VH-VL binders against q8wyp3r787to878. Designs and how they scored, part 26

Target 1, 92 residues: q8wyp3r787to878
Amino acid sequence: FQNYLRVAFQEVNSGCTGKTLLVRPYITTEDVCQICAEKFKVGDPEEYSLFLFVDETWQQLAEDTYPQKIKAELHSRPQPHIFHFVYKRIKN
Below, E stands for the ipSAE of ESMFold2; O stands for the ipSAE of OpenDDE; V2 stands for 0.75 times the mean of E and O plus 0.25 times the DockQ between their complexes.

## First folded at step 17 (VH-VL; framework fv_romlusevimab)

Design m04 (at its last look DockQ between E and O 0.87; V2 from the best seeds 0.74)
Fold by OpenDDE, look of step 17:
Structure m04 (fold): chain C 92 residues (1-92), chain A 118 residues (1-118), chain B 108 residues (1-108)
Amino acid sequence: as target 1 above (92 residues)
Amino acid sequence: QVQLVQSGSELKKPGASVKVSCKASGYTFTKYAMNWVRQAPGQGLEWMGWINTNTGNPTYAQGFTGRFVFSLDTSVSTASLQISSLKAEDTAVYYCARYWPYYGMDVWGQGTTVTVSS
Amino acid sequence: SYVLTQPPSVSVAPGKTARITCGGNNIGWKSVYWYQQKPGQAPVLVIYYDKNRPSGIPERFSGSNSGNTATLTISGVEAGDEADYYCQVWDTSSHHWVFGGGTKLTVL
């Protein structure tokens, strides 16, 4: 599958703030977060995480998960759903 | 509350046909594919396939082509499974199950027992 | 076709930890789902995407997935946990959902 991952910042409709990351297939969420922290110039990355947004639901992804696995599987469904990866602050 | 309610138990003779219904409520029916799963007595779960609830396009698993037909009545949020030319080996509980992205088959019907006996 | 392999049965004493394995080729690169089925009831999703618990599922239930083995772990097993457990994956090659053969968990 493709070696890119589109990640929005803070919100789903981040417009031009979203970035397309060139990543390997087996990149972890932790690694993606590190890339996002750098790309989005976040000063407090410990307060951020990667989330999956689909059908009005948010899923915080554990650091040892694989966003590319999620992407690949979601794209293989017969009834596609729009989904987004979002790098945003963890709610406290 | 999201739920799937299936039609009642069926007793049929070999060669007959049966139609199992699965009525959905509590969510937008046409947004999520509906799965069908078979479980023969004392056996495991078998995925039969699923149907696109928006287009009505069915996908059948291997072993479930020909006599098995998935259909929809979107006006009443209902998916149906029809089995024709019933055989004794079709005796099983049939489940419908909604596919939800990421969650998988998160909501199941209560199951419909179909018994095929002479 | 893709095949998932589960032990037919697992026995555990109350309060102990049960581990149910699901073997599959490179299963670590698949999302594994687990279902609990009690006698006469429909299956209930207990784990989705390897390690996530749906609402209402006790924290005693956990999942892991790596390499060729996914594992459902039930800590502090209770009598009510006695059931059949099925793992499931999506086979991207055949576009099929695949169930394991199921594991009967007996609480001694």
Scores: ipSAE 0.769, ipTM 0.939, lowest interface PAE 0.7, mean pLDDT 95
Fold by ESMFold2, look of step 17:
Structure m04 (fold): chain C 92 residues (1-92), chain A 118 residues (1-118), chain B 108 residues (1-108)
Amino acid sequence: as target 1 above (92 residues)
Amino acid sequence: QVQLVQSGSELKKPGASVKVSCKASGYTFTKYAMNWVRQAPGQGLEWMGWINTNTGNPTYAQGFTGRFVFSLDTSVSTASLQISSLKAEDTAVYYCARYWPYYGMDVWGQGTTVTVSS
Amino acid sequence: SYVLTQPPSVSVAPGKTARITCGGNNIGWKSVYWYQQKPGQAPVLVIYYDKNRPSGIPERFSGSNSGNTATLTISGVEAGDEADYYCQVWDTSSHHWVFGGGTKLTVL
């Protein structure tokens, strides 16, 4: 029905902003990162990745994962926690 | 350190009742759903259902909607499984397991053996 | 009524690679969890969301999931890996967790 994915952009000097992306149901994390690099006008996209923030933890998502699948499963499970998809710098 | 400690083994006759307890420690009990899993002798794992530890609302798998009751005592961080009108086929090890969102059933109790024999 | 199918047993020589399969209709569109159960012990989570390892699980354990098959791979198999292994998915339509029937891994 609706092909939307809410993604927050986290940058140290600009605060946190969010965009709702119109995406296909089977979009990969790699493709989401490419869209985010364009939408958020990032000059160094290789330094960024898509993360899942859930239950006060961060999980970097591998490029071949499917954010819409993760979203659907987390929403359907009982006693849900708030979660966010966040496009942010990979910390070392 | 997160732990689930279950009550001891039970030997029962058919028609009796049993209550298996699962005491949690090392985390906020009411934030994470509690699963119950059965394993009959020599058999695989069978999901029985889970209970929302914040609301007390249970969900039972197909085949466990009758004689099986999940309950909570949040004052002592304890989930319980009660089995009434015990049958021989209820003989199994019963596990509690915490669900950690995204990460799965990450912590399990040691299991409670319930033996139903005449 | 989603069904997961595992082979009943797999044998592998020490130091070789074990592959344990989990079959299900379109399982590649579900997220797969794997559990290890040693005799007389509770299960232990070894893989979550297809291929991620919990803390303390050796890098020798890996997972994959596509099409109708998920696979747990254990490289450099050791005697201590001898156990029963269960795959598991969440079925969003029934709101149930589903376990596979289990696979006994024998190291010989």
Scores: ipSAE 0.683, ipTM 0.908, lowest interface PAE 1.3, mean pLDDT 91
ESMFold2 (binder alone), look of step 17: mean pLDDT 94; pTM 0.956
ESMFold2, look of step 18: ipSAE 0.650; ipTM 0.902
ESMFold2 (binder alone), look of step 18: mean pLDDT 95; pTM 0.959
OpenDDE, look of step 18: ipSAE 0.744; ipTM 0.935

Design m05 (at its last look DockQ between E and O 0.87; V2 from the best seeds 0.75)
Fold by OpenDDE, look of step 17:
Structure m05 (fold): chain C 92 residues (1-92), chain A 118 residues (1-118), chain B 108 residues (1-108)
Amino acid sequence: as target 1 above (92 residues)
Amino acid sequence: QVQLVQSGSELKKPGASVKVSCKASGYTFTKYAMNWVRQAPGQGLEWMGWINTNTGNPTYAQGFTGRFVFSLDTSVSTASLQISSLKAEDTAVYYCARYYPYYGMDVWGQGTTVTVSS
Amino acid sequence: SYVLTQPPSVSVAPGKTARITCGGNNIGWKSVYWYQQKPGQAPVLVIYYDKRRPSGIPERFSGSNSGNTATLTISGVEAGDEADYYCQVWDTSSYHWVFGGGTKLTVL
């Protein structure tokens, strides 16, 4: 596992609004969300969650999951796909 | 609808060769790697390896090197498995299965029974 | 090589809850996938990434993964749930997909 995680804010093409988080391999989605809330200065973190965007699909990650696990596995494929972690509002 | 359709059952003698085909439809064939899985009668699933459908580069699992060859015909969205020098122990159902990121092997062919008998 | 261990068989009465375990060293740090295979049919993905359900898979199917054990839980078991169930992980060391030995679920 690498000790960094790139997270986009609100959308995949957030440009420079994305942040590179220095995180431990065993960090949870909940922990990542907390970090994102602070770094992106959101006032209502309860309205946000971490999502995986891959192959034009969105996956909301449960709090007890491990984004670094996902990253490592997706990178270890013979036919890799571009994927993004996105901290964005949960749709109502 | 995404689906994989495999070729029909095969009956072969020891020493012969067989080629199982797997035709994909409903998605961009060259976008997702294709897996091959073997299941001997009454046994569990065995991952044989997969092939990069863009580059054609195969990766074979341990135990499936030499006589097993993965190939592609991208013009018809088809992956193939060729087994040469067939042995009785090659008798099994062979599955192709698409790898979809995050989801894993989300779509499977119906399987192809290969029977090797004298 | 990485090894996944499943019980050969599990029996459950209709309406009860079946739990199928998948043991592996530090499996909690791997993504576990589960497949259902009915007699004469191809496997069907029922759980991906430990606890996610593909569309079409009933909520009765759930997954968990922690420590050295992943578990497929089937609540309110129906006769139609009788099948073989396989767990699967990606072994990052050998770059292999690894299946468990499979578990035959019998609905009594």
Scores: ipSAE 0.768, ipTM 0.939, lowest interface PAE 0.7, mean pLDDT 95
Fold by ESMFold2, look of step 17:
Structure m05 (fold): chain C 92 residues (1-92), chain A 118 residues (1-118), chain B 108 residues (1-108)
Amino acid sequence: as target 1 above (92 residues)
Amino acid sequence: QVQLVQSGSELKKPGASVKVSCKASGYTFTKYAMNWVRQAPGQGLEWMGWINTNTGNPTYAQGFTGRFVFSLDTSVSTASLQISSLKAEDTAVYYCARYYPYYGMDVWGQGTTVTVSS
Amino acid sequence: SYVLTQPPSVSVAPGKTARITCGGNNIGWKSVYWYQQKPGQAPVLVIYYDKRRPSGIPERFSGSNSGNTATLTISGVEAGDEADYYCQVWDTSSYHWVFGGGTKLTVL
């Protein structure tokens, strides 16, 4: 079965756009950021990272983490909260 | 500030029942699942299960599907653990702990010691 | 069910580095949490998601997780770090939290 990761792109003073990425279960955050930099056409990719937004809090994801693992864990825990993976500037 | 305050220690005889309460304050009680964790004397932490504080639906870990009942009173932001037909083996400290998304069990009650002896 | 294995005790001299291990089959594919418990007290979360610190936990607490081993590292150990330490994972296959057996850290 195919695996997907929904990622929103957030820019200062801009609306958000989102894309559904076709990814393997073991894709790293670093690799997701590489895909996002191309898909969202950012010119300064070193200024961006992947973040988890859950319950009104932001968590910058380290490059060696696995977004699909985080997604599976959060979905399986009782009383799940809505969460988003967001590609955005680190200094914002 | 966010805190969980548990009911006081209990001394019980075998065959009795006990109800441990866990009152939450400083956050929206019904948004976060409540865990129960047991620690027998000289032993480690043992997850007993958790309860959905919005629906009241409990999930019990293996070994806790019988005499252990989780319940809620959302009007007073309180989760409770009832243990029926108490056995000596139920002697332990019982903790409540909320699950906060991504962070895990970030806030714990102070623990309630239940002692079961003849 | 899923099992986490910790050494029963670890001793470290003040100012040195303590390393507490948590073994589990493919634990690197799980997110690891660490709790500190001092005698007579409730556990306190010190590491979540392998290596992240909650607010108020000093930087000398760090974590790693790869393969079959997760490690809690405490650098510059102080007497106040003397406690029991538990690792924990969420097992997505059983929908259960699992604790390790605990490690007593002695500062001597």
Scores: ipSAE 0.641, ipTM 0.901, lowest interface PAE 1.5, mean pLDDT 91
ESMFold2 (binder alone), look of step 17: mean pLDDT 94; pTM 0.956

Design m06 (at its last look DockQ between E and O 0.86; V2 from the best seeds 0.68)
Fold by OpenDDE, look of step 17:
Order: structure tokens, then C-alpha cells, then sequence
Structure m06 (fold): chain C 92 residues (1-92), chain A 118 residues (1-118), chain B 108 residues (1-108)
């Protein structure tokens, strides 16, 4: 299992705006957000969060969670589902 | 509404076979894997395995190989569990449960009681 | 095989807070799911992915997971909360879903 995490910016189909992050297996969502803030050059990172998009649903990930465990678990299912990590603004 | 409806209670003799059905409704049946869980009287939940509802490929947990067979009838959105050569220790409630990504086993059947007695 | 350990029983007075633990090696790096099972009924998912509540589950139910222990917390316990509670994780090594032994919550 590779130590990478693909993160889209703002939307699922952001095309080439997405970034592949080289991260350790147990990096937190908070740390991923920090990396995303830098890579996507956002000026107001406090208004952004990391979301999981899977099966037409959005899930905001808590800061103390581990995105890589989600990736690993979802990849180990008998019926794979397409999922995306998306760094986007939090809706007010 | 998403729901799983299982077949009724079964009373069988040792050595017989039983087939428990689980009919799904309210969602695309072939999109999500179906789990089977056993619960012996007064005992905890035991994962038996799951079946790919698209390909029909089953995965059996340790201890549930051989006599246990998962199958599908996709035309009626139904998953089935067949137990052959029934033993007294097979007496339990059997549940089907849908696997939903991220959510886990979010929808369960009502359970089917299988009693094996001489 | 991966093992989850739960206390066999927990007792709590109405209105108080119940805490049900689920022990497992490095469970904090796994996603923990919790199920409630009332007598004669099928299990009901009450917590998914450590701390998320499905719709319809009251806010009194919360979950945490760190280190070697996951915890289901039920605040303001009601008589209707009396049930068996099971934790669950996916074991990536054996490709098995693993249940804890279950905890019987008694409301005094």
C-alpha cells in the first residue's frame, strides 16, 4: 500500500487541479488539510476541510481522523466504490 | 425505504439442509455487498462472510467454509444462505446485512431463526 | 486473528452516562462501528467510523477511538437504551469483519 493520497480541490471533478500527496499511513486529517492549504495556496485555510465523497454522499472528516485508513479499508472491499478526498470550503 | 426482509423461521433435523433468503428493496441490489451474520442463542454476533452482489463471488469467514453457501438471485434482489448437513450447533439467528461504504452494515434483515433439533 | 474485547456488562442509573469500551490492538488506527441490539431485535447501527451518527440516532450517543480503546458513550441514559452493544472493525490482515463480544447495558 503506497503512501500517497489523491486530493481534489473544491470539487470532485476538478481535473488537473487535484494533488497527489505523499503522506505517512497514519497522517491525520488535520495534517492533510495543512498540506492541502499549502499546495492549493488557500489564503483562508480555516474555512476549508477535508471531505470524503463516496456513493453520492459527502462526509466531512474530523481533524483527528485518518484518511489513509479510509482509503485502505475502502480498497479492501469485495465491491469497490469510487471515492474521492476533496479539500473544499465548509458550507455556512 | 431501504430494507432487507428475510424468510421465516426454520425447524430442521440434524443432517438436513436449510436455505435462508434475504430480499432487498429500496436500493440497487447489485451495487452493495451482502453480509451474513450468525448469532447463537445467548451469544454474540459472528460475521460469516459476504457475497459480491454483482459477480456472485462469495467470501467466507474462517469457520464458515464447506457447509455454508452464499448465493444470489439478482432478478428478485435476493441473497440466500444455504447450510447443509445441519448440526445442533447451527441453531442460531441468521442475519443478512448490507454493506454500505463508510457506513458499514447500515441495514439489517429482521433475522431468521434456524433451530436444529432431533 | 484480531480480537476485540468488551466488558460483558455495564450498569447505569437513568439519566447518568454509560461508557462501553472496546479494546483492540491499535484500534485507534481502525474504523470502529457500534451496533445496538435490543432483545428479540436485529442489530442497529448507532455509530460508524468511530464517531459518526446515522440519521435517527440521538445525540446522546457518541463515539471515540484512540490508542487501544474505542468507547461508546451514552449520555442521559434512558430505559430504552437497555440493550446489547457490539463494536466492530475490519481486519485488513485477515480480510474479516470482527465483532466484539458484546456488552449488556442494564439501566438500573
Amino acid sequence: as target 1 above (92 residues)
Amino acid sequence: QVQLVQSGSELKKPGASVKVSCKASGYTFTRYAMNWVRQAPGQGLEWMGWINTNTGNPTYAQGFTGRFVFSLDTSVSTASLQISSLKAEDTAVYYCARYWPYYGMDVWGQGTTVTVSS
Amino acid sequence: SYVLTQPPSVSVAPGKTARITCGGNNIGYKSVYWYQQKPGQAPVLVIYYDKKRPSGIPERFSGSNSGNTATLTISGVEAGDEADYYCQVWDTSSYHWVFGGGTKLTVL
Scores: ipSAE 0.622, ipTM 0.913, lowest interface PAE 0.9, mean pLDDT 94
Fold by ESMFold2, look of step 17:
Structure m06 (fold): chain C 92 residues (1-92), chain A 118 residues (1-118), chain B 108 residues (1-108)
Amino acid sequence: as target 1 above (92 residues)
Amino acid sequence: QVQLVQSGSELKKPGASVKVSCKASGYTFTRYAMNWVRQAPGQGLEWMGWINTNTGNPTYAQGFTGRFVFSLDTSVSTASLQISSLKAEDTAVYYCARYWPYYGMDVWGQGTTVTVSS
Amino acid sequence: SYVLTQPPSVSVAPGKTARITCGGNNIGYKSVYWYQQKPGQAPVLVIYYDKKRPSGIPERFSGSNSGNTATLTISGVEAGDEADYYCQVWDTSSYHWVFGGGTKLTVL
């Protein structure tokens, strides 16, 4: 496991920035979203979620998932692809 | 259209060898690892391992490190499974399956039946 | 190695809900995949990462995973859902995919 999670913040008009969060190994996606809302100073946190970007696809992560588990699984599998955790607005 | 097409069924004697081929089409073959899965008659699915299609480096599940060899011919987008010193217990359907990151084994070949009998 | 346990069979009346369990030590901390296999056919992925459906899989298929049990749920069961169902996990400690033993779903 790792105590750190790199999260990019994506905003339509301001581009992307990233922060490395100090997190517990079993932090939920819900908790990561709460931290991100505070760290990135968003005023409307209900409009945002944590996404996984991998192999040119976006996957919205459900609130009861574990980003550190997903990270560990993707790193341990053969022929890994580059992936990013991204805090961004939910697209309808 | 993404597709995996396997070679035809084989009937072999104990002690012989067999090569099962799996030809991929409709995607970049070298970007996605290829799995091999065995299913003995009336039994469940058993993961045999996978091969890195870019480097050719195989990973074998426990119990498949001896007589089983994964290989590639990337010029024709083909993965192969060779089984040497065939035993009756090797009688099974053998599947190839593509690993797609995050999604798992999303595309499977139709299966190749290998029958080992005297 | 890591072991997944499935009931060998489940029977459900048409239109009712089928629940197929997959037991494993701390399986709630693993990501679970489900495959459907009809007679004479290759398996088809129906659930990935516990509860996500690939394109083309009906919403009647859903998954859950908590504690020591993952469950595939098929609501409004139809005759076309008769198949063998396999759970699968990636075990990060052994670097292996592991399949359950399979469950035959019968629609009476």
Scores: ipSAE 0.616, ipTM 0.895, lowest interface PAE 1.7, mean pLDDT 91
ESMFold2 (binder alone), look of step 17: mean pLDDT 95; pTM 0.957

## First folded at step 18 (VH-VL; framework fv_romlusevimab)

Design n01 (at its last fold request DockQ between E and O 0.80; V2 from the best seeds 0.78)
Fold by ESMFold2, look of step 20:
Structure n01 (fold): chain C 92 residues (1-92), chain A 118 residues (1-118), chain B 108 residues (1-108)
Amino acid sequence: as target 1 above (92 residues)
Amino acid sequence: QVQLVQSGSELKKPGASVKVSCKASGYTFTKYAMNWVRQAPGQGLEWMGWINTNTGNPTYAQGFTGRFVFSLDTSVSTASLQISSLKAEDTAVYYCARYRPYYGMDVWGQGTTVTVSS
Amino acid sequence: SYVLTQPPSVSVAPGKTARITCGGNNIGWKSVYWYQQKPGQAPVLVIYYDKNRPSGIPERFSGSNSGNTATLTISGVEAGDEADYYCQVWDTSSHHWVFGGGTKLTVL
């Protein structure tokens, strides 16, 4: 039983690049950000965070949240909306 | 402004039926699931289920799979709850509430009091 | 079915901090919503996803969730905060929303 998390990487003046991360079910947002900083080779990781894009809104995820839990809950609820986890600059 | 407006209070005898309506305004009705929540006198909130407003597919909570029917009229942005074979135990306030993904039940109707008395 | 347990009532003096608990088996691995209901009124969402406030909810309202307990915290309590408060979770296994039994907050 494998657990994967799809994360899009977004930069100013750039398209979306995505990677599928192999992660434990209980990975924190903080840990995802650390993995993303390495995988996407960002030089200033303190300027980035993990965001949830859902229902036309952006939500910055606090470091002590669990993206896999959010994913599971959103998928199980009726009338689901498309959502994305996005690693991007906090300022934009 | 986003709003849910419910039909007026009902006084019914046991064995009758009732239909509670919930009209939405200020948003795209078919985008968000509609919940039904019951509150018996002096009691807490009890989730009854929800209906997919795009497909019309209802989901009923345990204990609400019989006499309770959710339906839609999308032409007038209205969800309805019908209760058949009314019993005294059906006396309650019935709420509609929309579910906004991630954000929860963010908009509620004002409630409809149904009283079942012999 | 999944059960949420709340104390029936909590009393707090004006200006002090109220803490309303919501107990559930491994509730820390669920996402908790909180609703305020004043007498004769519909519920109002005050916390979503454990600790986030909808627009218009004062910063005095905060939430936490870990282990078997979620807590709604209201600092600087005002008379206008007197209400019933309900916790709620989505139970992924049953595909049901579940409400706690409610807590009456009295400001005195």
Scores: ipSAE 0.707, ipTM 0.916, lowest interface PAE 1.2, mean pLDDT 92
Fold by OpenDDE, fold request of step 24:
Structure n01 (fold): chain C 92 residues (1-92), chain A 118 residues (1-118), chain B 108 residues (1-108)
Amino acid sequence: as target 1 above (92 residues)
Amino acid sequence: QVQLVQSGSELKKPGASVKVSCKASGYTFTKYAMNWVRQAPGQGLEWMGWINTNTGNPTYAQGFTGRFVFSLDTSVSTASLQISSLKAEDTAVYYCARYRPYYGMDVWGQGTTVTVSS
Amino acid sequence: SYVLTQPPSVSVAPGKTARITCGGNNIGWKSVYWYQQKPGQAPVLVIYYDKNRPSGIPERFSGSNSGNTATLTISGVEAGDEADYYCQVWDTSSHHWVFGGGTKLTVL
């Protein structure tokens, strides 16, 4: 695994801002969210989560998942696929 | 609505060739790679390889090179598997399966039984 | 080549919980997919990426993956759950999809 993760911050009417996070291979989604909250200066991190955008679908990642694992898997496939990790508000 | 429909059962003699078709519907055919999976009688699933439906480039698993050929007819959203120089050991059910990124092989054809017998 | 190991068979009484294991070297760092195959039918995806259920798959089906073992858990087993179950991973070294040998789940 690589020691970086690209994450986009998405807010309702402000578009997306991307940041490259330096993270360990075994970092959890929960930890990534914490880093995102700090990097993007989010005041109410409990309202946010990390999502995977892939194949025109949004997948909220559970806190105990590993984004680096997801990235490695998708990049290792012979057929490339576009995907994004997005830190955004949880719909409720 | 999304489905894969395969061609019917085949009975062939050793040395002959067979072509199994897999017609996709309910989605954009060229969006997802198509897998081929073999299952011999009473045996498990065996990945044969897949074909890139955008480029037509096939990738064959170890043991499925030479006599096995993946092809496409995008005009009719159809993937095909051709097996030449058939052997008795090729007797199996052959499945096509769509690969969806992250989601895996989420749609399967109903399978095509190929029987090779003298 | 990467190898996945499943028990050939698992038996469970109705209403009980079945656990089907899939062993592989460092499988916890691979995404595991599970397929259900009933007699005479094509395989059906029941778990994707370790623990996610496709639409239409009952909540009774769950998955976990850690270390060298992935597990498909079926709670409240029903007669209709009797089938063969296959785990699957992508081998990044060989660029192959790899299936386990399959596990026959028998509902007693």
Scores: ipSAE 0.845, ipTM 0.952, lowest interface PAE 0.6, mean pLDDT 96
ESMFold2, look of step 18: ipSAE 0.684; ipTM 0.912
ESMFold2 (binder alone), look of step 18: mean pLDDT 95; pTM 0.960
OpenDDE, look of step 18: ipSAE 0.820; ipTM 0.947
ESMFold2 (binder alone), look of step 20: mean pLDDT 95; pTM 0.962
OpenDDE, look of step 20: ipSAE 0.819; ipTM 0.946
ESMFold2, fold request of step 24: ipSAE 0.676, 0.682, 0.691; ipTM 0.909, 0.910, 0.913
ESMFold2 (binder alone), fold request of step 24: mean pLDDT 95, 95, 95; pTM 0.961, 0.961, 0.962
OpenDDE, fold request of step 24: ipSAE 0.841, 0.821; ipTM 0.952, 0.947

Design n02 (at its last look DockQ between E and O 0.89; V2 from the best seeds 0.70)
Fold by OpenDDE, look of step 18:
Structure n02 (fold): chain C 92 residues (1-92), chain A 118 residues (1-118), chain B 108 residues (1-108)
Amino acid sequence: as target 1 above (92 residues)
Amino acid sequence: QVQLVQSGSELKKPGASVKVSCKASGYTFTKYAMNWVRQAPGQGLEWMGWINTNTGNPTYAQGFTGRFVFSLDTSVSTASLQISSLKAEDTAVYYCARYYPYYGMDVWGQGTTVTVSS
Amino acid sequence: SYVLTQPPSVSVAPGKTARITCGGNNIGWKSVYWYQQKPGQAPVLVIYYDKRRPSGIPERFSGSNSGNTATLTISGVEAGDEADYYCQVWDTSSHHWVFGGGTKLTVL
């Protein structure tokens, strides 16, 4: 696995900004969220989560999942799809 | 509704050829790769390979090269599997299955039974 | 080639919990998919990415994956759950989808 993860930050009334995170291969979604909260200066991180956007679907990633695993597998597909990891508010 | 509809059952003699079709509906056909899976009678699922529905580039699993050909007719959202020089061991149900990123093979055709008998 | 190992059969009484295992080297670092197949029918995806359920799949179905073993768990087993179950992974080395041998679940 590569030691980086690109994550976009989505806010309701602002544009989407992206950052490249230097992370270990087996980092959890929970840890990624924590890093995102710090880097994007989120005041209420409990209201946010990491999502996978691929094609036309959104997937909220559970805290104990591994974003780097998802990234590696998606990149290994013969027919590539554009995907994004997005740090945004949980929809209630 | 996303759906895959395959062609009907086939009865062939050894040495003949068969073409199984898989028509897709309810989604953009060229957006997602199409898989082919074989299941011999009383046996498990075997991945045969898949075809890139955008480029038409096929990838065949080991053991499914040579006599097996994946093709597309994008004008009618149809993927096809052609088997030439049929053998008795080719007797099986053949499935097409859409690959959806992250979900995997989320939609399957109903299967096509191909029987090769003298 | 990457190999997935499933028990040929599992039996469970109605209302009890069935556990179907899928063994593979470091399978915990692969995404595991599970399919249910009833006689004369096409396979149906019941678990994707280790533990996610597609729409329409009952909460009785759950998945786990760690180390060298993935597990499909069916709680409160019903007669209708009797079927063959297959695990599946993507082998990044060979660029192949790999199926397990399948497990026949019998509801006693």
Scores: ipSAE 0.713, ipTM 0.930, lowest interface PAE 0.8, mean pLDDT 95
Fold by ESMFold2, look of step 18:
Structure n02 (fold): chain C 92 residues (1-92), chain A 118 residues (1-118), chain B 108 residues (1-108)
Amino acid sequence: as target 1 above (92 residues)
Amino acid sequence: QVQLVQSGSELKKPGASVKVSCKASGYTFTKYAMNWVRQAPGQGLEWMGWINTNTGNPTYAQGFTGRFVFSLDTSVSTASLQISSLKAEDTAVYYCARYYPYYGMDVWGQGTTVTVSS
Amino acid sequence: SYVLTQPPSVSVAPGKTARITCGGNNIGWKSVYWYQQKPGQAPVLVIYYDKRRPSGIPERFSGSNSGNTATLTISGVEAGDEADYYCQVWDTSSHHWVFGGGTKLTVL
């Protein structure tokens, strides 16, 4: 469902938690990061980014990408892999 | 080192069959779908379809549902393409390429030239 | 089904910038991949997800994708960049990969 995006929040010295965000279908990664900074109450949002975790590999998403497009493509491709969107520190 | 090594060139007559093999190494073969791509002489790349390397279930592009069969031997990490009832128009280089999530077709075999002539 | 259109050839002088286009209906809502193929060789992935580079691809290769056009840009073109270039998308609705017809880049 393109109006929802599940995002995990990871902190270096904390447990991991997740929230399902209500987002528009064409939301950018930059806008998702802004929402995450507010929802997870981070004080230093410039040190965080949205990442795609798939197949034990981290992919930092550029600010002008579309997480809902990535989600739709990964779900439709053959032999699907489990993936997660993770809001985390760039330097960890 | 992730690698796909294909079988050697084939010269065939019309009506014969050919089997092109693609042996994978350096990664878990059954985790990533295998694509087949055709390139006729002097022409562009044409996607033929892919096979789920865990289940063996193939998907064929339009135009490749009849005489083309994808198969696996997971015991030797090998995907194969069999072409039956060969026609002159099947003359091409055939590539295998793995699908890697998010990246697409990141590793390709070296290609196998199949030549069909009387 | 879904069609990608590329110019058959592009010529550029050494050291200049080459731009290779890939046209498709609403291609800006698809993830675009670019492959380089030198004569007698297998294709090599040079751009994934519109503008990202795999490790080992020089920064002078870049990509963009908006509206009905994706573009591969090669700055500071060298003789070794002479190759065929293919765009590719995944069509989510048909579950098919689609290649463009290819563009021959000549460095002259």
Scores: ipSAE 0.569, ipTM 0.887, lowest interface PAE 1.9, mean pLDDT 91
ESMFold2 (binder alone), look of step 18: mean pLDDT 95; pTM 0.957

